# VHH binders against Phosphatidylinositide 4-phosphatase SAC2 (inpp5f), part 4

Target 1, 352 residues: Phosphatidylinositide 4-phosphatase SAC2 (inpp5f), of Danio rerio (Zebrafish) (Brachydanio rerio) (a8e7c5r167to518)
Amino acid sequence: YKIFMDSDSFYYSLTYDLTNTVQRQGELGKSDQPLWKRVDDRFFWNKHMIKDLVDLQAPQVDFWVIPIIQGFVQVEELVVNYNESSDEERSSPETPLQEPTCVDDIHPRFTVALISRRSRHRAGMRYKRRGVDTDGHVANYVETEQLIHVHSHTLSFVQTRGSVPVFWSQAGYRYNPRPRIEKGERETMPYFASHFEKEVETYKKLVIINLVDQNGREKIIGDAYLKQVLLYNNPNLTYVSFDFHEHCRGMKFENVQTLTDAIYDIITDMRWAWVDQAGVICQQEGIFRVNCMDCLDRTNVVQAAIARVIMEQQLKKLGVMPPEQPLPLKCYRIYQVMWANNGDTISRQYAG

## First folded at step 21 (VHH)

Design j1 (from n1 with D102K)
Fold by ESMFold2, look of step 22:
Structure j1 (fold): chain B 352 residues (1-352), chain A 121 residues (1-121)
Amino acid sequence: as target 1 above (352 residues)
Amino acid sequence: QVQLQESGGGLVQPGGSLRLSCAASGFTFSRYAMYWVRQAPEKGLEWVSVINLEGDYTYYKDSVEGRFTVSRDNAKNTLYLQMNSLKPEDAAQYYCATDLYKWSGDAFDIRGQGTQVTVSS
């Protein structure tokens, strides 16, 4: 399949449904239907433009309708090579110029792709950048899919992010404005439930990773979230809290490792989607839903860390990586850049 | 139901060669990366080689690289380990293994009974 960008933020493909995960495409089955009839409606950004054409019931409209997502797409081809040093070591002036260059076809190769799909809901409400609305939609909702392709195998791991689904705001003229709860606990409950009812219908089980600081200005939001989770009392939700401020800042991996080590069995038991030419081999058993206050930097770092654990398990399961080794440094650096680009793009789309 | 059965071990002189085989049954062999692991007397389990599903990607522990060659025949559900230039430190019980259930990447949750390799002059 091919992916085209019409700008920094919008993506389409003539032959591939960018709105659906590998797993959802497998669940839909094979069809000769046009792409727009099979899309995930949450991520179908040009729906309104196409709706006018479909409402005219004109023949052949299906061939001119191409679904568009807003989000992020990056694809990289990687090589598993533990003999490589940093580029700084290789740029030494003592390197002989006469060493023969060879094609390195000994080392395993795989493709990594990162696809983020921003929900089209809440796109036109500039002043409501936080929380849930009366339709159960949350601000800054993004589904991120990490894909691996090697030989005939396609592997997929999916995570979501989205604002804390209570009614709250954080605006004003203050430096570091204090968040404010806009509706009471009881009034919020049906809309919190509406949001997660849709999430459970789509993903079956959710593991909430709440990165909101547990002390200080953010505490009121974190407390509201936990209270609603307890009131909702759904066995398909698991709630995890991690104080990102105390443990790490920015992309410091060692501190985030505290979280991924603590939930390692949960990550492992969730598995991933696996498809080959014979069909679906395995499916992902749920999803991580990660949030901080704005679902940007902290969220992106944690999602990258979780996805890294899964990627290493995927590659080792297929024998593309050896046991007892992390990703080669070169692969990890590219991986970190991919996730940094994802975070920057989502941030730009959120801010406007 | 799931079985891995190793064979081909024995006594060999230093510098000699052996070829181990592992017959697999009860699962779809071609969908699993396969491992050779070994356990020397009074030592823990050590992986020595891994081969991917298709058989075109292989890895070896540094101590055996260049001397051992792993291969597989997916049509026969069989894993092989060619061991050349054997050293006394290679003496161990050798197992074929795979990660059938856990899928954690560093777990070998199924192994055979093993085959003994001894190296003596």
Scores: ipSAE 0.684, ipTM 0.900, lowest interface PAE 1.1, mean pLDDT 83
Fold by ESMFold2, fold request of step 23:
Structure j1 (fold): chain B 352 residues (1-352), chain A 121 residues (1-121)
Amino acid sequence: as target 1 above (352 residues)
Amino acid sequence: QVQLQESGGGLVQPGGSLRLSCAASGFTFSRYAMYWVRQAPEKGLEWVSVINLEGDYTYYKDSVEGRFTVSRDNAKNTLYLQMNSLKPEDAAQYYCATDLYKWSGDAFDIRGQGTQVTVSS
């Protein structure tokens, strides 16, 4: 797959539908249809720019329409090496008769990619973009897909982020304003339900990870979320709260691990999408929906932590990593940078 | 029904060699990383070697690296372990294993009956 970027925010590919996860592409099957007829509409950023051409229904035009996403793409090739000093510099063949070899040819290699897709459905000023609207869409909705590719295997794990689906605001230009609930509990329920009905149709099961502070200014928003989840009473939603600031003072790895350890069985049972040359081997069963107040920094840290647990399971399942060890430090450092870049890009796009 | 059958164990002197085999059936062998694990009396299960799906990536525990070689033949659904320069501490029941159901990456949820390796003076 080739991916082209015209800016830091917009991405397209001539041959790969960036709007769909590996899993959704597997559900669609093989086709020679134009890419735009197979897109996930939520992420088809340039839809309105080319609508008149599409409305002509001229089949020749269909193949000139290239779907664009707003979001983030980064791809890295990684090497699983727990000891660089022993292998990378010592065995360069110098004789003309030897088969070409490289020291790193003995270490496992894999490709990791992050693809984040921003929903096209919410426009507004950065300070006012919170909560749900009357169409059931939420602010700062982003689907993030982490891909692993090794040999003929493609693995995928998907998470979403999005604002708490109630009517609320937190706007200000002089100081950090208090959040305000804009509609009552009963008035909000149909729109909360509308949002999650669409989510359940797409992802089947959702595990909500609510990271808002359980004390102070954020409490009113967290309480509103829980009340709506209870009123909606859908067995396909699981609700988990984790006070990020209380547990993660100083941003210590150990404190985020408290959350991932507590939900480890949920993470493991969700699994991931796996495709090879024979077709679809398995699918991800559900999705994590993660939020804080703006779905930026805290959300990004937690999503990275969940995705790391999955990545280690994926690599160990394939035998690319040995059992009972974490990622090599160099792999983890690159992983952290990839997720940091993801968070920075999402934040820049949210700020406008 | 999933089955793993080990063979090739026996009694050997220190410094000797053995070649273990594991015949697999009941699952798509080429889709699973395969493990050799061992258990000495009064000790827990210890992984010894891992080989990836394609057979081109291998790992060994430090105590056996350089002495043991894992390989697989996906056409024959067979896993192998060549053990050279055997030491008394290598004596154990050896199992082939895989993570068929849990997929946590650290579980050996399917293993065979095992084959005994004994190293004596």
Scores: ipSAE 0.670, ipTM 0.895, lowest interface PAE 1.2, mean pLDDT 83
Fold by OpenDDE, fold request of step 23:
Structure j1 (fold): chain B 352 residues (1-352), chain A 121 residues (1-121)
Amino acid sequence: as target 1 above (352 residues)
Amino acid sequence: QVQLQESGGGLVQPGGSLRLSCAASGFTFSRYAMYWVRQAPEKGLEWVSVINLEGDYTYYKDSVEGRFTVSRDNAKNTLYLQMNSLKPEDAAQYYCATDLYKWSGDAFDIRGQGTQVTVSS
């Protein structure tokens, strides 16, 4: 797949639909329709720009219109090798570089791709846009897909992030302005419902991971979210609260494992999309919707942690990784960089 | 119905060899990584070897590395384990396994009765 980068934020492909997940593409099937007619409208960033062209209803438009996503794309090839001693210990200058005995040991290889798609709805700066609107769209909505490719197999795992779907704001130039609820509970209900009806329609089941602080200034937003979930009372919604700041203070991101361990069965039951030459083998049965206040750093860390668990399961399922072992250190390092880049890019886009 | 049928076990002397086979049916064999696991008397179940879908990637427990070779024939829906230089500690009930339902990657679905490997002088 040739992916073209026009800028740090915009991506397009002439041959691949970047707006749809592998699972959605499988559901759509083979179509003779032009790419721009098959896109997920949420992520068709340049739709407004091409409106005049589309309105011409000229057949030539089908050749000229290329869907563009705003978000992030990175692709890496990884090698599963458990014998690679941490390069840190070998940097003692005195040990002669033992010529890598080219033991042609065929180590397993796989390609990993990370694709984040930003919604074109309610696009704007984080301090100007928070919460849900009257159309059920939320601020900073991003769909992130992790892809693994091995031989003829493509595996996918999709997550979303988005602002807490209530009417709230956080105005001020101060370092940490106090969030405010803008509308009452009753007034918010239909819009909350509208948001999640669309989400459930798209993803079947949602597991909400709310990372908003359970104490302090953020608590009001977390409480509002929980109240709406309870009022909505949809069996396809699961709500999980994890106080990220409490658990991960001091940049102890390893403590996110507490969350992933707690929801391990949910992760495993959700499964992931699997496609081979014969078609769809497995479908992802639900999605994690992760949020904090701004859906940036904390959200990214948690999404990465969940995705890592899935990746390990996927690789083990394929026999690319052995049982009862974690991802090789080198793989893990590359993986962390990819997700960090994803987080940074999304943050820049949301900051403006 | 998913079926796994192991065969090829027996009594051998230390240093001897055995070849185990597993006939699979009731599922698309070529879509699943396959495992050999074993259970020795009074010990828990342990994985011995893994082979990927295509058969080009293999993993072994350290204790059997260099002595055992796993292979598969997808056309025949058959998994193999060549065991060379057998040791008394290799004596166990051997099972063919796969991950059809658990999806954790660390759990195995055992469906067969296994085949007994005995190593005695």
Scores: ipSAE 0.886, ipTM 0.964, lowest interface PAE 0.5, mean pLDDT 92
Fold by ESMFold2, look of step 21:
Structure j1 (fold): chain B 352 residues (1-352), chain A 121 residues (1-121)
Amino acid sequence: as target 1 above (352 residues)
Amino acid sequence: QVQLQESGGGLVQPGGSLRLSCAASGFTFSRYAMYWVRQAPEKGLEWVSVINLEGDYTYYKDSVEGRFTVSRDNAKNTLYLQMNSLKPEDAAQYYCATDLYKWSGDAFDIRGQGTQVTVSS
């Protein structure tokens, strides 16, 4: 699939619906319909401009109407090779007559893609609100899909991020001031419920990963979130808290493994979407909804860690990786760069 | 019913060869990576080989690499292990296996009854 970027952070494809996950596309079925008739409305950024054109009732307009997302796309081809020192000892890629692809042809290869889709409902600097609004939408809502393609198999794992869905603020951009709750607990209840009713309708089950600090300035927000979760009392929500700064003090992001180890069975039971030539083989059973205060750096690190666990399970399930080993170091370095680029792009869109 | 049935084991001299087979039924064989695992007396299960769904990607434990060759025939629902240059350390009960239910990547939750490989002297 070809994906085009028209301006900073906007993407489209002539042949692929970037607004829908692999799983949602499978639920819609195969079709020759125009892409714009099948979109996920949350991520259809050029909706209003295109709607006016389609209402002109020109039949050929359907062919030229291309849905656009705001977000991030990166695609990488990776090779599973645990003999990296041997590759370094063959250190002359400047042998143009002797093609080294024979060595690369014996190693498993797969494609990894990240697609992040920002909700059109709250975007840009004009939309730099925090928390939930009266329509049940939250600030900085992004759906991130990690795709793997190998042979005829397409695998997908999806996560969301979004602000704590209560009414809250932090004053100014001069520094990170103390956050403040803006509406009472009872007044907030219907809007919190509205947000999660939409989420449960879409994803069926949610595992909330709340990364706000459990002490200090952030505590008021984390306490409000937990209280609303308890009041909502929906069996399709699971609530997990992880004090990111407590465990990852001194930039020890390896300690995020404490979280992924603790929820390993939850991650494994969620599975992922799998499609091949015969159709849908399995579906992801829910979603992780991850937040910190702004849903940027901490959220991105944790989502990358969860997605890495899933990617290793996916590759081992297909026999592309051997058992009992992590990703090769070169693959992991590229993976880290992909997720770093994702985080930087999401941060720029939120701050800009 | 899900079934894996190994065959081809036996007694062989050091340096000899054996070819193991595994017949699969009750599941879509071509959708599962397949494993050969072995268990020597008083030891846990040790994976020795894995092959992907299509049969074009293979991995081997260091101790058997270069001596063992795994293959599969998805049309016949059959997994194979060609074992050459056998050593006394290779003596074990050999099982074919797959990760049918857990999908954690390291679980061999379905395996057959096994076939015994004995290397004398």
Scores: ipSAE 0.683, ipTM 0.899, lowest interface PAE 1.1, mean pLDDT 83

Design j1 (from n1 with D102K)
Fold by ESMFold2, fold request of step 23:
Parts: structure tokens; C-alpha cells; sequence
Structure j1 (fold): chain B 352 residues (1-352), chain A 121 residues (1-121)
């Protein structure tokens, strides 16, 4: 598929529905219908722009209506080669590039894509908006899909991020003021439940990964989240807390491995979507819902770490990687840049 | 029922060759990366080669690189290991394996009895 970017991180494709995951595409089946009729409404950003055309039910117009997402798209082709230099240096400045050797052509290759889809709901109050609204929508809700393509195989792993679904605010100064709970525990309960009822309908099971600090100013929000999860008491929700700043002090982000090691079996049992020429081979069984206070930097680092575990499992399952080794360092460096670009783009869209 | 049946082992002199076969049944063979693993007496299992679903990507342990060649025939549900220039340290029970259930990428499901490779000096 062709993917186009407009001026402020809006993306569209003439032939592919960017609003739906590979798994949702498989659930919808093959169709000759125009793309906009099968979209995921949460991510259909130009819905209001074309409302008059859609309301007219004009068949000719249907094929000119292209669904647009706000979010992020990046696609990279990677080579699994453990013999290349781990340095990012080139041979010499001003030296002409050498032609590729046959060795480069025999190494396994795969395509990695990262697609983030920002929900249009609760977006009209962008920039430092927090929590849930009376419709059950949360601030800074983004679905991120990591795709792998090798030969005729398409693999997909999906995660979500979104604000803690209680009624809270944090005054919008340059400083990080103390967050405030705006509604009582009982008053919040039906809206918390409304939010997760929709999430369970879509994803079936959720593993919540709450990254807020368990001490200090953030504690009130983390405690409110846990209390609502306990009150909701839904067997389809699993709650995990990880104090990101405590474990990753001094920007020691490798310590996120403590979290991924602790939940490794949960990650493995969730699996991932796999389609090929024969159709749907397997599906992802649930989703990770990750948050910190603003669902930006901490969330992005953790999502990248979880998605890396899955990517290595996917590549090893296909025999594209050997057993008992991580990705080559060059591949991992590109992976880190892709996720950093994702985080930067989501941050700009949220903060302005 | 999932079955993996290894064959082709035997006694060979150093520098000799053997060709191992693994007949697979009870699962969609073409959807699984396949491994050859070996176990010498009183040692753990060691992977020696892997081949992807299509058969065009292969990996080898450094100790066998250049001497062993893995291949597969998805139409026959058969995995092969051509072993050339055999050394005494290659003597082991050889198994074919795959990751049938966990899908973690580092699990070896062994279902057959294996085939013995003996190298006598």
C-alpha cells in the first residue's frame, strides 16, 4: 500500500484502510466496498469534513472518500546480519559507496512498520487534557500497531495507550502541578465501567500497565485507578503496576527489562496476528493498555520494550532469526529510532 | 498426532558424510521453522541448524558452519541435514525440532527418538 503524509501528521492511503489493524481487517473480510464504509470510527479523522457527501449517499463519491488518520507511520526494511559492524560509521568520508556483495543478498530480510492511530474522541480539548469524559472516552488515546512482513506473511502486534479513566486534571502551567481528582469514587464508577466495556468489546482482554509513580504527586492518580479496577471487578482486566521512575532512575531504560521479564509469559500467551495467502493463521488474544500521567515518554519506552519481545518471537517463529539471540545491534538501533519518532510525533500532537 | 521421525544416522569415520532425514506429520509442516538439535552424552541439547518456513533462510552453529547444510521439502513434509567433513565432536544423538506450542522462539519441541551419529577415529 501507498501511504501519504499531509502537513501535520495526517496519513492516508488510496488502497489501504489505515484505521484498522491487520486483525480487524481479517475480521471484516474481503470487500469491494469503498474504504470509508469499513473504517474504525475512532480513528476516522475526516468524518466531519465529508459529512455532507456521506449523508447524500452518492455512490460515485464513495470511491473518492479516503479515510485519514492522525498519528504516525514509518516503514523500514531490515537485514538480519550478525557480521556487520555495530558502529554507525561509514568506511570513509568522500569514499564512493561500495556495491552490495552477494553476502548482503543471502541474509534474511523483513519489513517492519509502525502505525499509530490517534482517537478523534476527546481530541477537541487537546494539550494536557487528562482522564475520562462523560461519554467514556479518555485523553491521548492512541492505538499503535507494529507490523512485520516476510515473503507472503504479515504479522501484527497491537497496543493501546490512554489516560487513566477517572475524572482528574492537572493545571496547565510549565511546572508539573499536583493532579486533582474532580469527581468522587462512586460518581466515577459508571464512566470508568463505560470506558472499559467498550475496550473489552473491542479487544476482549486487557492487561493494564500503569507506569505512574507510586510515591509523590502521582500517587493519588495511581491509587484512584487501582480502586476503580477493583470496584469494576472484571475478569477480563489484569492490572500491573511498574514504577517507571523508581526502576529507570538516571535514564537506565534497560531496566524496563525487569518489567518485560516479569510479564514475559503474559506477553507470550497474548501472541499476535498472523495472516498469509491461506488466510488468518492466528490472532492476538487481548491487548496491553499502557499509561503514565500523560501517556507520552514513559508509555512509549514500555510499549517499545513489549513490542520488541514480540518481534523477536515473531521472527524466531518464522525462522528469520536464529534461536537464543537478540536482534543484531544495527536492527535494534533502527527499531529504537522508529519508536523514538513515534513518541515524538505523539507528543507533538498532544502538546502542540 | 504430531510426529517427528529422524533417520539416517550411523557410524562414520572422521571426514566422512551422513545425510539425516526427519519425517513430519500431524501438523502443517510449512508453517514452522525447523531445527536440528543434538545431544552428546551427559551434555544438554544444542541447536546446530535452523531453516525458515520457505527454506531460503538458514542458520548454523559456528562449529558446523560450512560443513552442514540444512534443507526442507515442504511437499514431502521432510527436513534434511547433510553432514560433511564429520569430526569426533559431532558425535551425538540428533533430533529435529520445532516450536509447536509456546511460540516463544527459544523452545525446542522434540517428538522423535532421534538418530545416532557416531564418529570413530
Amino acid sequence: as target 1 above (352 residues)
Amino acid sequence: QVQLQESGGGLVQPGGSLRLSCAASGFTFSRYAMYWVRQAPEKGLEWVSVINLEGDYTYYKDSVEGRFTVSRDNAKNTLYLQMNSLKPEDAAQYYCATDLYKWSGDAFDIRGQGTQVTVSS
Scores: ipSAE 0.548, ipTM 0.846, lowest interface PAE 1.9, mean pLDDT 82
Fold by OpenDDE, look of step 21:
Structure j1 (fold): chain B 352 residues (1-352), chain A 121 residues (1-121)
Amino acid sequence: as target 1 above (352 residues)
Amino acid sequence: QVQLQESGGGLVQPGGSLRLSCAASGFTFSRYAMYWVRQAPEKGLEWVSVINLEGDYTYYKDSVEGRFTVSRDNAKNTLYLQMNSLKPEDAAQYYCATDLYKWSGDAFDIRGQGTQVTVSS
């Protein structure tokens, strides 16, 4: 059995727990337990594969078992320089960044890492896996963590994506078939609640960003989602609807700023995880759960937009960026490529 | 209680120099980027300079670039602004500021009473 059939999809570290966020790692604290016993089970992709080894209950297993995630990892070192001219070659999102990161001690520098970890639950191919199951797991659930490291400071911002947590299906993959609801609202309620009870337990508060079209074929799924939210009536859930296609028609992704502006206070109030050598400085007080129909392209764009707002706030908080300025163009371009790569990778994984 | 106390302002002639100081207390000074902001008569509050937590990154408004130097001593909880080649347009109330509660990086929600800088021949 080959553990790594696709080198671009599976990630592991001998020294770092890729299954847990910076915040969760802080909460877990120092432990003498082996790494594989401290993992977030949702993202421990090779758990089933190592079952026989674990069942041996041999001490040597602790040394050999390395948690593996399925998802995406990219790390970049960025330089904050507002004087750099735009490179025409980097203006195209299709052009891979080939320039080596130059260390320039004259300008502020920071490391950014993007880690997406896919849930091992309800893992399946696009159009075959949709909605929630009886265990409260949703299709294409991905936790994405943006990490910033400056000097001794580590900052983290976490988002999630996942299918609309109702029973629904969409058959076929060569055309855009009509989605259908598989179960009624009353029958769905316990499972909807189960999903969000676990989410609230994990993340405290959730801000749902539903990108499902408010008109057309997708409307039925959006309506079902809203109805369940209203029926569930949990104060720890905030529901935001944003018709992505309406606002961003013609690939006008810049119009996502309308959403980020509208929820700016929510973004700011949510904060982020921040740790230094002395310990935890602040915690992320909630999470954005972003979805569209398949939780791929639209979701990725919106998550990137929210994450960018946070990153700018973080860098300004650290004094790495000046006030009242956006991210430098060069940084922004690299940043966009990172998120694009994240989106593409998750899409390939979900497609099978 | 969070406190910022500015000092060092005064009257100078064009081309003169001043050194402002800000004493911080009531919070962990070394965990916050610090700002100098100023407000001239009939003008809004504007940022002048920012310094990162460690003191190795600094930014300046274009109009003061090359003339002003911000620095900090985290052991003394003190922020400094060396102002050289002062111009009449630099005349303002200068405040030491930081973002403690908003966390947006642009709010400057905490600031001292300020120190007056007057530039006149």
Scores: ipSAE 0.901, ipTM 0.967, lowest interface PAE 0.4, mean pLDDT 92
Fold by OpenDDE, fold request of step 23:
Structure j1 (fold): chain B 352 residues (1-352), chain A 121 residues (1-121)
Amino acid sequence: as target 1 above (352 residues)
Amino acid sequence: QVQLQESGGGLVQPGGSLRLSCAASGFTFSRYAMYWVRQAPEKGLEWVSVINLEGDYTYYKDSVEGRFTVSRDNAKNTLYLQMNSLKPEDAAQYYCATDLYKWSGDAFDIRGQGTQVTVSS
């Protein structure tokens, strides 16, 4: 599949639907309809641009309209090799050049793709747009799909991020301004419900990972979120709170493992999408919806951590990794770079 | 119903060889990684070898690396373990396993009765 980049933020393909996940594509099945008619509308960034063309009702429109997503795409080929010593140990002059391991050892290989697609709804700068609107759309909504391809097998894991779905604002550009609730609890209820009804319809079950500080200035937003969840009382919603700053102070991002360990059973039960040439083998049964205040750095770190657990499970399932082993260090490094790039790109798009 | 039937075990002298077989049925064999696991007396269950779906990737426990070879025939729904240079420490009940109903990647689904490997002078 040839993916074309027009800029750092816009992606399109002539042969692949970048607006739909592997799972959704499977559900849609084979269709003779043009690509632009099969897209997920949430992620069809250039929809407004094609309106005039569609109104012309010209048959050629089907050939001219290519869906574009705003977001991030990166593809890497990874090699599973546990014998690769960290480059840092090779720089010691005294370590005899280990004879190049016979070139003939075929190490397992797999392709990883990371696709983030930003919602076209409520596009704007982070300090100008927060929370939910009257249509149930939230600020900085991004669907992120991690894909693994081995031979004829494609595996997918999807997560989402989005602003806390209450009416709130944070005024000011320079300083971490105090967040404010803009509407009361009762007034917010129908819009909160509207948002999650759509989410449940799309993803079946949601596990909310709220990374908002449980103390300090952010607490008011976290409390409002929890209250709405309790009032909504939907069995398809699970709420998890994790104070990222408390656990990861001093850039100790490794402490996110505390969260992934705590929710390990939930991660495992959620599963992932798996398809081969014969069809669908398994489906992802829910989704993690991760948020912090701006749904940027903290959110990206946690999503990457969850996705890593899934990747290891997926690769072990395929027999690409052995049991009881973590991802090889080289693979992990590349993986971290991919997710970091994802985070940076999304941040730039939201900052404007 | 998922069925796994192991065979090929027996008594061998140190340095001897055995070839284990596992006949699989009740699932799409070619869609799942397969495992050999073993349990020695008074020891826990341990994985010995893994082979991927297509049979082109294999892993071994360090203690058996270079001596054991796992292979599969997807057309025959059969898993194999060639064991060479057997040691007394290799004596165990050997099981064929899959992860069909396991999603963590570190758990095994044992369905068969296993086959006994005894290594004695």
Scores: ipSAE 0.893, ipTM 0.969, lowest interface PAE 0.5, mean pLDDT 92
Fold by OpenDDE, look of step 22:
Structure j1 (fold): chain B 352 residues (1-352), chain A 121 residues (1-121)
Amino acid sequence: as target 1 above (352 residues)
Amino acid sequence: QVQLQESGGGLVQPGGSLRLSCAASGFTFSRYAMYWVRQAPEKGLEWVSVINLEGDYTYYKDSVEGRFTVSRDNAKNTLYLQMNSLKPEDAAQYYCATDLYKWSGDAFDIRGQGTQVTVSS
């Protein structure tokens, strides 16, 4: 499929539905309906712009309506090679730039794509929009899909991020404004429930990874979130708290492994979407909903870590990677760059 | 029912060769990576070789690299392991395995009885 980039934030394709996951596309099946009629409405960013065209009810309009997503798309081809010396050793000035040795057809290759879709609902600037609204939409909701393609196999893993689904705000442009709860627990309950009912309907099961600090100024929001989860008491909702700042203090992002190790069984049980030429082989049976206060850097790091575990499992399942090995260093580096770019792009969009 | 049946083991002298076979049934063979694993006396289970779904990617344990060759025939639902230059340390019960019910990629689903490989002078 061909993906077109209009800017750093807007993406469209003439041949591929960027609004739907591989799993959702499989569920929808083949259709003769125009693309814009099959899209996930949450991620149809330009829906409001085409309203006048759609109102014309002219068949010719179908050709001109191209769904656009706001978010991030990056595609990379990776080679599984465990013999490649770390580029750091090649940076000795004396080693002539050996022409990229034609990656001998002997090494496994796979394509990885990262697609982030920002919800058109309550999209706003940082600090201006927080929490849930009366429609059950949360601020800065993003669905992120990691795709792997090998031969005729397409594998997908989907995660979401979004603001804590309570009524809260952070007033002012000052450095580290104190968050405030805007509505009481009882008043918040139906809207919290509305949000997660829709999420459960879409994704079956949700595992909340809450990265809000368990101490300090953020604690009030974390406590409110947990309280709502307990009140809602849905068996399809699991709540995990991980104090990112406590564990990753000093930019020790490697300590996120403590989290991924702790939830390893949950990750494994969740599985992922797998499609081949014959059809659907496996489905993702839930999603991780990761959040912090602003759902930016910390969230991105944790999502990347979880997705890496899945990627390794997926590649091993296909026999593209050997057992008991991590991703090759070169693959890991490219992977890290992709997720970093994802995080940066989403952050820029959120900042306005 | 998923079945894996190993064959081809035997007694060989050091430097000898064996070809193991595994007949698979009860599942879509072509949708799964296949593994050879072995267990020597008083040792744990260890992976020996992996082959991808299509048969174009293979991995080997370092100790068998260059000596063993894994292959598969998806039309026949059969997995093979050519073992050359066998060493006494290669002596073990060899199993064909898959990950039908495992999703971690590091666990093996053994269904067969295995085939014994003995290397002795």
Scores: ipSAE 0.886, ipTM 0.965, lowest interface PAE 0.5, mean pLDDT 92

